# VHH binders against Growth hormone-regulated TBC protein 1 (Grtp1), part 22

Target 1, 359 residues: Growth hormone-regulated TBC protein 1 (Grtp1), of Mus musculus (Mouse) (q9d3n8)
Amino acid sequence: MDPAERAQAARARVPRIDPYGFERPEDFDYAAYEEFFSTYLVILTKRAIKWSKLLKGNGGVRKSVTVKRYVRKGIPLEHRARVWMAVSGAQARMDQSPGYYHRLLEGESSSSLDEAIRTDLNRTFPDNVMFRKTADPCLQKTLYNVLLAYGLHNPDVGYCQCCAQKPGSSAGLRSSLTGMNFIAGYLILITKNEEESFWLLDALVGRILPDYYSPAMLGLKTDQEVLAELVRMKLPAVAALMDGHGVLWTLLVSRWFICLFVDILPVETVLRIWDCLFNEGSKIIFRVALTLIKQHQEFILEASSIPDICDKFKQITKGDFVTECHAFMQKIFSEPGSLSMTTITRLRKSCRAALQAQS
Below, E stands for the ipSAE of ESMFold2; O stands for the ipSAE of OpenDDE; V2 stands for 0.75 times the mean of E and O plus 0.25 times the DockQ between their complexes.

## First folded at step 8 (VHH)

Design m4 (from k1, 16 letters changed; framework vhh_7d4b_2; at its last look DockQ between E and O 0.43; V2 from the best seeds 0.00; counts 0 for: pae E 9.2 > 2)
Fold by OpenDDE, look of step 8:
Structure m4 (fold): chain B 359 residues (1-359), chain A 121 residues (1-121)
Amino acid sequence: as target 1 above (359 residues)
Amino acid sequence: QVQLVESGGGVVQPGRSLRLSCAASGRTFSDYAMGWYRQAPGKQRELVAAISWSGSYTDYADSVKGRFTISRDNSKNTMYLQMNSLKPEDTAVYYCAALEYSGDFPKYDYWGQGTQVTVSS
């Protein structure tokens, strides 16, 4: 078949709207996607069979070597919410707190929190048909509730503090809040359950991640520095480049961290990352980042200026390498090499101390 | 709609080989990822082997790795399963399947009627 014919055929077969409600971009390569998906479909089928068998036998999902292995190979969409709830501990917390979520929603919210959330709603997934105001059901409403509940649940999160700051406070704080709405949005897409989304958000923001979303964003800043140290250890040439140009890592990777790769990487790839994130914790973020950088090390090293470096870091988040999510996930567990939580914890401690000393 | 017809099954002794074929009719054969499944008496249907639409990717059950080979010829609308070193445990009805994706989840949209493979001394 002529490449043009193939492209046309693929465009006819592949829906413009993906399974998660996102509109594909105008320059979307349908043929390439179809090729990818034809392969991935086989993998998904195999995984579906295995997960089905696993779930039927145990009545539940518990952390185990087997579950870890299966999670790394991907969770089928039909089981994803259930598995996330189980491995993250969100289910247990929900079960221990009956009616808690609803009580939060019945509480009085500040006008500032309301306004902040509404502002974010308008910015959340404009290219997703399910988040449109006219959608039925309207996921914007769900998103509002989840964010409201969480803002009330965790007042230390920037949603509540941004409300206290006077009109005119710096564009920077607003940007920090923009990550949580994306995370919550994806949770809603996967769980299709408002309360479950809240508890998963609690798991991520409250337990798995450090204080990424506090007003000071100290946890986020720390982890960026940790990444810098890891790059120095594992990719010294890249580190030398960054140091030579005086590039701040926050300029390059802040969105990776704060959005947990939402809107950075393809949807399926992000979901595969999140599968592991819920099961294994925040080290997965570093593995992903290091893998992206390592895979494109030569490309990055060609940079001759800060803008060029920034551009290259954007480019490495696109293309076949990140689209082929199964292969990508295999790479994140091999390419960075050893990455223990002990190492990460140590680096976090040192980096955090350094940051605090500079402030 | 795709129609699938399996052939090549039979009774063989352990250690022998069989080659199964699946002929597809209807829609474009190359539009589908394909797979072989088997079901033994009293057991659940299990994936044996799978192949992408272009044939560039193949996967196998652990129990058949190194013994079975899945392939396809899109020009002939046919998929194959070469089964070597057959074991009694391989005894089952073998089904050809065409895999399709929907907005929700991969589905087995089309199945053959199956072909019996019996491995016995």
Scores: ipSAE 0.059, ipTM 0.591, lowest interface PAE 2.7, mean pLDDT 90
Fold by ESMFold2, look of step 8:
Structure m4 (fold): chain B 359 residues (1-359), chain A 121 residues (1-121)
Amino acid sequence: as target 1 above (359 residues)
Amino acid sequence: QVQLVESGGGVVQPGRSLRLSCAASGRTFSDYAMGWYRQAPGKQRELVAAISWSGSYTDYADSVKGRFTISRDNSKNTMYLQMNSLKPEDTAVYYCAALEYSGDFPKYDYWGQGTQVTVSS
């Protein structure tokens, strides 16, 4: 078949709205996506059968070597919410806290918290049909409730305190709040359940990624420096480039960490990463980052300036390498080599101390 | 809706060949990714081979790779499974299945009634 005829046929078969409610961009490569998805759909069907058999056991999901392997190979969409709730500990927290989420919603918010959340609502997923004000129901209300409840649950979140306490908090507010609104939005799309989304957000923000969303964002800044050290250990040519230009890693990767790759990588790839993130914790972020950098090492090394390095880091999050999510996920567990939580914990301790000594 | 009918099953000795056909009626056959599945007595249904909408991509279970070949003729709304070097372990009811992109992506939406393949002495 003629390439133009193949592209036209693919446009007829591939919907403009993806399964998660996102409109595809005008330059979307429908033919490439169709070939990718035809193979991925076969993989998902095999996974669904295997997961159905696994879930017949005692009816619950329990962390194990088997569950870890299954999660790494992909959780079918129909089981994602259930598995995320189980492996993250969010289900246990929700079961131990009857009525707590709803009591938070009865709490009073400050005008600065309310304003910050409503500003983010207007910017959250304009390309998603379920988040538009024309949707019935519109998921903006659900997102407002989850973010409000979480801000009241965890006063260290930067919504209210950052805005009220320092002149630069509007810039810090936009940075920290943008990440949580995107994260909560994805959780709502997958769970279709307000309270479950709150407890999954708590698992991420409160336990898996501590101090990412505090006013100082010390955990976020620390992990960006940890990535810098891991690149020095594992990808020395890239580290030499960075050292030669005096690059600030926050310019390159801050959105990767604070948004957990939302709007950085394709939706299905982000969800596959989150499958592992809820089960295995924060080292998954480093595996993804190192894999992106390693795969594109030669391309990154072509850079001649800090703006050029920034442009290349934006470009490496696109294309077939990240769109083919099954192969991508296989590579995050092989390409970085060994990466223990012992190593990450050691690096976090030293990087955190160095950051605190500067301030 | 699409209806699928398998044919070509039978009883055959080990080492011989069979060719299965899956005829589709209803909506345009080229709108579907297709697969062959099999179910042996007392076992779960398993994927044997799959083929993309255009026929440009195929995939096989490890147990049949190199012995089975899936193909399709979109002008005749028919999918085929050429099964060579048959083994007793290949004994099963063989089903064709079709999946429309806009449905539940992990689930094949349409199934045939099946055709029996028996490989025995």
Scores: ipSAE 0.011, ipTM 0.466, lowest interface PAE 9.2, mean pLDDT 84
ESMFold2 (binder alone), look of step 8: mean pLDDT 80; pTM 0.803

Design m5 (from k1, 18 letters changed; framework vhh_7pa5_2; at its last look DockQ between E and O 0.81; V2 from the best seeds 0.00; counts 0 for: pae E 3.1 > 2, grease 27.4 > 24.2, SAP .673 > .668)
Fold by OpenDDE, look of step 8:
Structure m5 (fold): chain B 359 residues (1-359), chain A 121 residues (1-121)
Amino acid sequence: as target 1 above (359 residues)
Amino acid sequence: QVQLVESGGGMVQPGGSLRLSCAASGFTFSDYAMSWVRRAPGKGPEWVSAISWSGSYTDYADSVKGRFTISRDNAKNTLYLQMNSLKPEDTALYYCAKLEYSGDFPKYDYWGQGTQVTVSS
């Protein structure tokens, strides 16, 4: 079959709306997707069987070597929410706090929090049919509730502070909140449960990630600097390029971190990353970033200007390498090499101190 | 109309070999991943093996790994399962199944009638 014919045939077979409600872009490569999907279906088949057997035998999911191995190979969609809840500790917290979520929603919210959330709702997944105001059920309502509850639960996150600051300083805070709504949105898509989404959000923002979403975003800034150091260690040529041009890493990778790769990488790839993120923690973010950079090192090193560097970093988040989520996930555990939490913790400490000294 | 017709089943002694075939029609065979699934009497369906559209990727259930080989000839619209070192526990009705592109993985949209494999001394 002619490649063009194959492409046309693929376009006819693959729905424009993906299983998660997202509209595929106009330049979507349906043929490449079918190729990927054909292989991935085989993988998913075996994974489904393995997970089914695991879940049937133990009555529950507990962290173990086996679970870790299975999680790295992917969690079937049907089990994903359950496994995330279990391995993140969200289930335990939910169980220990009966009615807590509902009580939060019954509380009085500030007008500022409400406005901030509503602003974010309008920006969250405009290309997703399930988040449209006319959708039934309307996931915007769910998203509102989850974000409201979380804003009330954790006042240290930027949603609450937007309420206290005078009109002129609002520009900086708005940028910091732009990631949480996307995260919550994906959680809602996967769990299809408002309360579970809240508790998973709590797990991510409250325990797994450092203070990414505080007004100062110190945790986020720190981790970007940590990545810079890791790149110096592992990819010195790239580090030299970055330093030579004086490029700030925040310009390149801020969205990777704050959005946990939502809208950066293909949906399935993000979900595979999150599988590991919930189970193994924030280290996974660095592995993903390093893998992307390492895989495209030669390409990146061809850059001759800051705009060119920025463009290349955008491009490396697209294409077959990131679409092939199973192979990609194998790479994130091999390509960066050793990456201990001890190292990360040390680097976080030093980088954070340096940032504080500059402020 | 989509049709899947399995053949090659039979009775063999333990340690014997069989080669199953599945003739596909009514769709573009080369565009779809395919699977073998088996069902033993009184048991639910068990996935055996799957192969990508091009044949570049294959996988197997642990119970048959190293003994069974899935392959395909897209020019002939035929799926194969070479079964070696057969065991009594391999006794089942073997189905050829077409995988579909869906958000709920894995899904099969079409199945054959099956071919009987009996392994007995």
Scores: ipSAE 0.403, ipTM 0.752, lowest interface PAE 1.9, mean pLDDT 91
Fold by ESMFold2, look of step 8:
Structure m5 (fold): chain B 359 residues (1-359), chain A 121 residues (1-121)
Amino acid sequence: as target 1 above (359 residues)
Amino acid sequence: QVQLVESGGGMVQPGGSLRLSCAASGFTFSDYAMSWVRRAPGKGPEWVSAISWSGSYTDYADSVKGRFTISRDNAKNTLYLQMNSLKPEDTALYYCAKLEYSGDFPKYDYWGQGTQVTVSS
């Protein structure tokens, strides 16, 4: 069969709605996706068998060297919610807190919290059939409940909308940059369980990524500076380019960090990253970022202006390198080299102090 | 109608070799990943090997790795399994299967009737 016939046949075979409920765009390359997925299906076949054996032996899921290796190689979607709940500690927190989530939903909410959530709700995943008002059930109410409960659970966070500029003051900039709605939305799609989604959100916001989502966003700002320092250490030519043009890292990577790559990388790749994030913690974000930058170092270095740098950083999140998620995940554990939590903690301390001294 | 016909089984002594074939018809063979699955006497199905639609990627169960080789010839609509260093534990009815394309968990879409492999002294 010639390439044109193969492309048309692939379009007929590959569902227009992906397994997560997302419509594929009009320019989606169905033939390329089918080729990738044929390979990935073989990989998933072996992973499913390995996970089935693990889950039958020795009881349930517990953190271990074996579980870490299995998580890095991929969690079959049918087990993802269970594994996330176990390795993140969210299951233990939920078990220790009977009735707590539901009592939060009975709690007092402010009109500002309600309005902030509603503003983001209508813009969360418009291309997902399960989040449309015509869906039965429609996941918008589930998303509202999870975000409301979390805002009441953690008053220092609330539900913060952050945007670099107000609407109309910055060309092309979206009005919502918080990321919590995107994160909660993915959790709901994977768990199909409102309370589990709440506890997984708590694991991320409260323990894995502290101070990312508070109004000051000090943790987020700190980690963007930590990335800048890691790039200086590991990729000095890129650092020199950024310094030479005076580009702030927050212009390039803020959405990578605050949205945990949702709507930046392909869905399957994001889920593979989150598998590791729940098990191994925040160092995974730095491994992903460094891998993207390192792989495209020569491309980035071609830039001659700030807009050109921004354009290149958008482009490096697209294409086969990130679409082929199994190979991509292998690279995040080899390409950055050594990256310990000890190093990250040291950099966080110095970067945070520098940020606070400038306020 | 989809049809998968396995052949090449037989009786062989331990350490011997066999080459299984699976002739496919009724669908576009080159568009699908394929698998070999076996059923030992009185046992449930056991996955043996799988191959991507182009043949560019293959994988094997731990019990057969290094001894078995899966391959395909898309021009002839045929799937193969070269089995070397056969053990009595490899005795089974061997099926080829078309892997389900859609979904997040691989499933078999269709099975052939199988070909018997018997390894005994």
Scores: ipSAE 0.350, ipTM 0.773, lowest interface PAE 3.1, mean pLDDT 85
ESMFold2 (binder alone), look of step 8: mean pLDDT 82; pTM 0.819

Design m6 (from k1 with Y32N Y110S; framework vhh_7aqx_2; at its last look DockQ between E and O 0.45; V2 from the best seeds 0.00; counts 0 for: pae E 3.1 > 2, unsure alone 60.6 < 65, grease 24.6 > 24.2)
Fold by ESMFold2, look of step 8:
Structure m6 (fold): chain B 359 residues (1-359), chain A 121 residues (1-121)
Amino acid sequence: as target 1 above (359 residues)
Amino acid sequence: QVQLQESGGGLVQAGGSLRLSCTTSGRTFSDNAFSWFRQAPGEEREFVGAISWSGSYTDYADSVKGRFTISRDNAKNTFYLQMNSLKTEDTAVYYCAALEYSGDFPKYDSWGQGTQVTVSS
């Protein structure tokens, strides 16, 4: 069949709004998506059958080698929130804390906190129909509540801490919040539950991603240096290119880490990454980053300037390699080679010490 | 609902082969996949395998991998289950089903009437 006719037919069948409420871009490849989704439906169907058997026979979701394998192969949408809550420890925290979330919402917010959250609301997911002011319900209020509660829950990350360290300034406060608004927005879309979203955000920000969202952002800076060291160890030609141009890794990858790939990779791929992130922890971020760089190293090595390197790093997050999420997820567990939390912890210790020695 | 009709069942010796057909009537959409299921007496229906609407991807239950192959012929609106190295445990009524993704969970929204496969020793 003629490519133009195939594209027109696919456009007629595939909805303009995706299942998560996101409007597809003008240049969306409907035919390629249709083929991908048809394949992914078969994968999801078998996974759903296997998950139903697992959940019926076990009386609950608990971390195990079996659950890890199932999570890596994909969590069906109907079970995703339940599995995230269980494997992250968020369910246990919520069960131990009856009424706590509601009491946080009764707390007094500062003028600086309110302004920072409202600024982020206005720019969170403008391409999502559920977050537009015309939506009913509009998820902006839900997002406001989750962000407010978390800021009050964790003052080290909250807007009050930024104000105390830099009186009258909101610059550091907005930097800390930029990633959290996107993360919370996705959590709300998946859980459709305000309190569960809060506890999952706590699992990510409070435990899985240590010190990413403080004003100093020491954990984020440390992990960018850890990625640089991993690239030197595993992909030396790429490291040489970066060193030769004096490229700052934060220029290339900061949004990968602080937004956990939201608006960087396709929605279903992000969700598959988060499936593993909640179960296996922050090593997943490094596996994703290394896989993206390794698979495109010849393309990256063609760069001749800093703007060219930046452009290539944006381009490697697009295309069939990342939209075919099941194959992509298989590669993040093979292509980087050995990468344990023990290795990551060791590298974090040395990189953090080096950063603190220069500060 | 898409209409489904199985054919090709029968009696076969252990170690033998059989090919089942599932003919569809009605429009096949890109958000559909086709599956084969089987049910032995006194047991629940069990998944055998599935194929994407384009035919480009298949997947199988562990119990039949390497022995069964699903294919399609889009000119005939027909999907096939090629069954090789048959065992007496494969004796069952075989059903084809259309799967549809509804945004929450893949559903089996259409079923055939079934075709008997009997594997004798």
Scores: ipSAE 0.298, ipTM 0.719, lowest interface PAE 3.1, mean pLDDT 84
Fold by OpenDDE, look of step 8:
Structure m6 (fold): chain B 359 residues (1-359), chain A 121 residues (1-121)
Amino acid sequence: as target 1 above (359 residues)
Amino acid sequence: QVQLQESGGGLVQAGGSLRLSCTTSGRTFSDNAFSWFRQAPGEEREFVGAISWSGSYTDYADSVKGRFTISRDNAKNTFYLQMNSLKTEDTAVYYCAALEYSGDFPKYDSWGQGTQVTVSS
């Protein structure tokens, strides 16, 4: 078959809606995807067999060297929720708090929280058929409940503070809220369980990530500065470019962090990242970011202006490199080199202090 | 749905070689990825290896890596499993399968009937 015929054939075979309910874009390369997924499915098959064996032997998934290795190689969809719940500690918290989630939902919510969530619902995955109002089951309802419960659970997150109409704080709060709804959405897609999604959200926002979603977003800002320092250490040419043009990293990578790469990278790639994120923690975010930048270093260095830099950073999140999720994940553990939590913790401390001194 | 038929199985001594064939029908052969599986008595079916539609990608189970090779001949609508340095542990019924988009995810929905491979000590 000629390439055109193959493309047409692939388009006929590959569903327009992906397994997670997302509509594929008009310019979607079905042939490339089919090739990718054919190979990836082989990997998944192998992983499924290994995970099945692991899970049959033990009544539960515990953190171990073996589990870490398996997680890095990917968790099959059928086991993903279970493994996420286990390795993140979400299962234990859920088990220790029977009925807690439902009690949260029975509580009185503020009108401001309700409005904020509803606003976000309308913006969450417009290209996903499962999040449509007419969908059955309607995942918007599930998403509402998860976000409501979490807003009540953690009043320090931006959802609750939107209720305090202070003039001028609305822009930062809106940005913070926009990331959490996407995260919750993916959790719902994977767990297909409302309460589990809540507890996983709690794991991410409450334990794994620093205060990304607080009104001040100090944790988010800190980690962006940490990335900048890591780039100076590991990719000095890129750092020089950024400094030379006076580019703020927040302009480039804020969505990477706040959305945990949702809607930035392909779904399968994001899920692989999250596999590791739940198991190994926030260090994975830096590995992903550094790998993207390092892989495209030469391309980035060709930039001649701030808009050009911004454009290039958008482009590096697209293409075969990020679509081939297995190879990509191998790269995030090799390309950045050593990245200890000690280093990250140190940088967080220094960067946070610097930010606070400027405020 | 792709139809698959295995051939080439038999008795072989340890250290020997055997080549299995899988002939396909029903769809354009060149458009499909294919895999080999095996099942020993009392054991679960296990992945052996796979080849992409273009033939540019192959993958193998760790247990057979370096010993087994998968190839395809589009003109013959046939793909192969070359098995070298065979071990007694390789004794199993070998199945070929085709990857299909029959649901939300691609699956192996088309299987051959299997061919017996016995490796004697």
Scores: ipSAE 0.031, ipTM 0.569, lowest interface PAE 3.0, mean pLDDT 90
ESMFold2 (binder alone), look of step 8: mean pLDDT 77; pTM 0.778

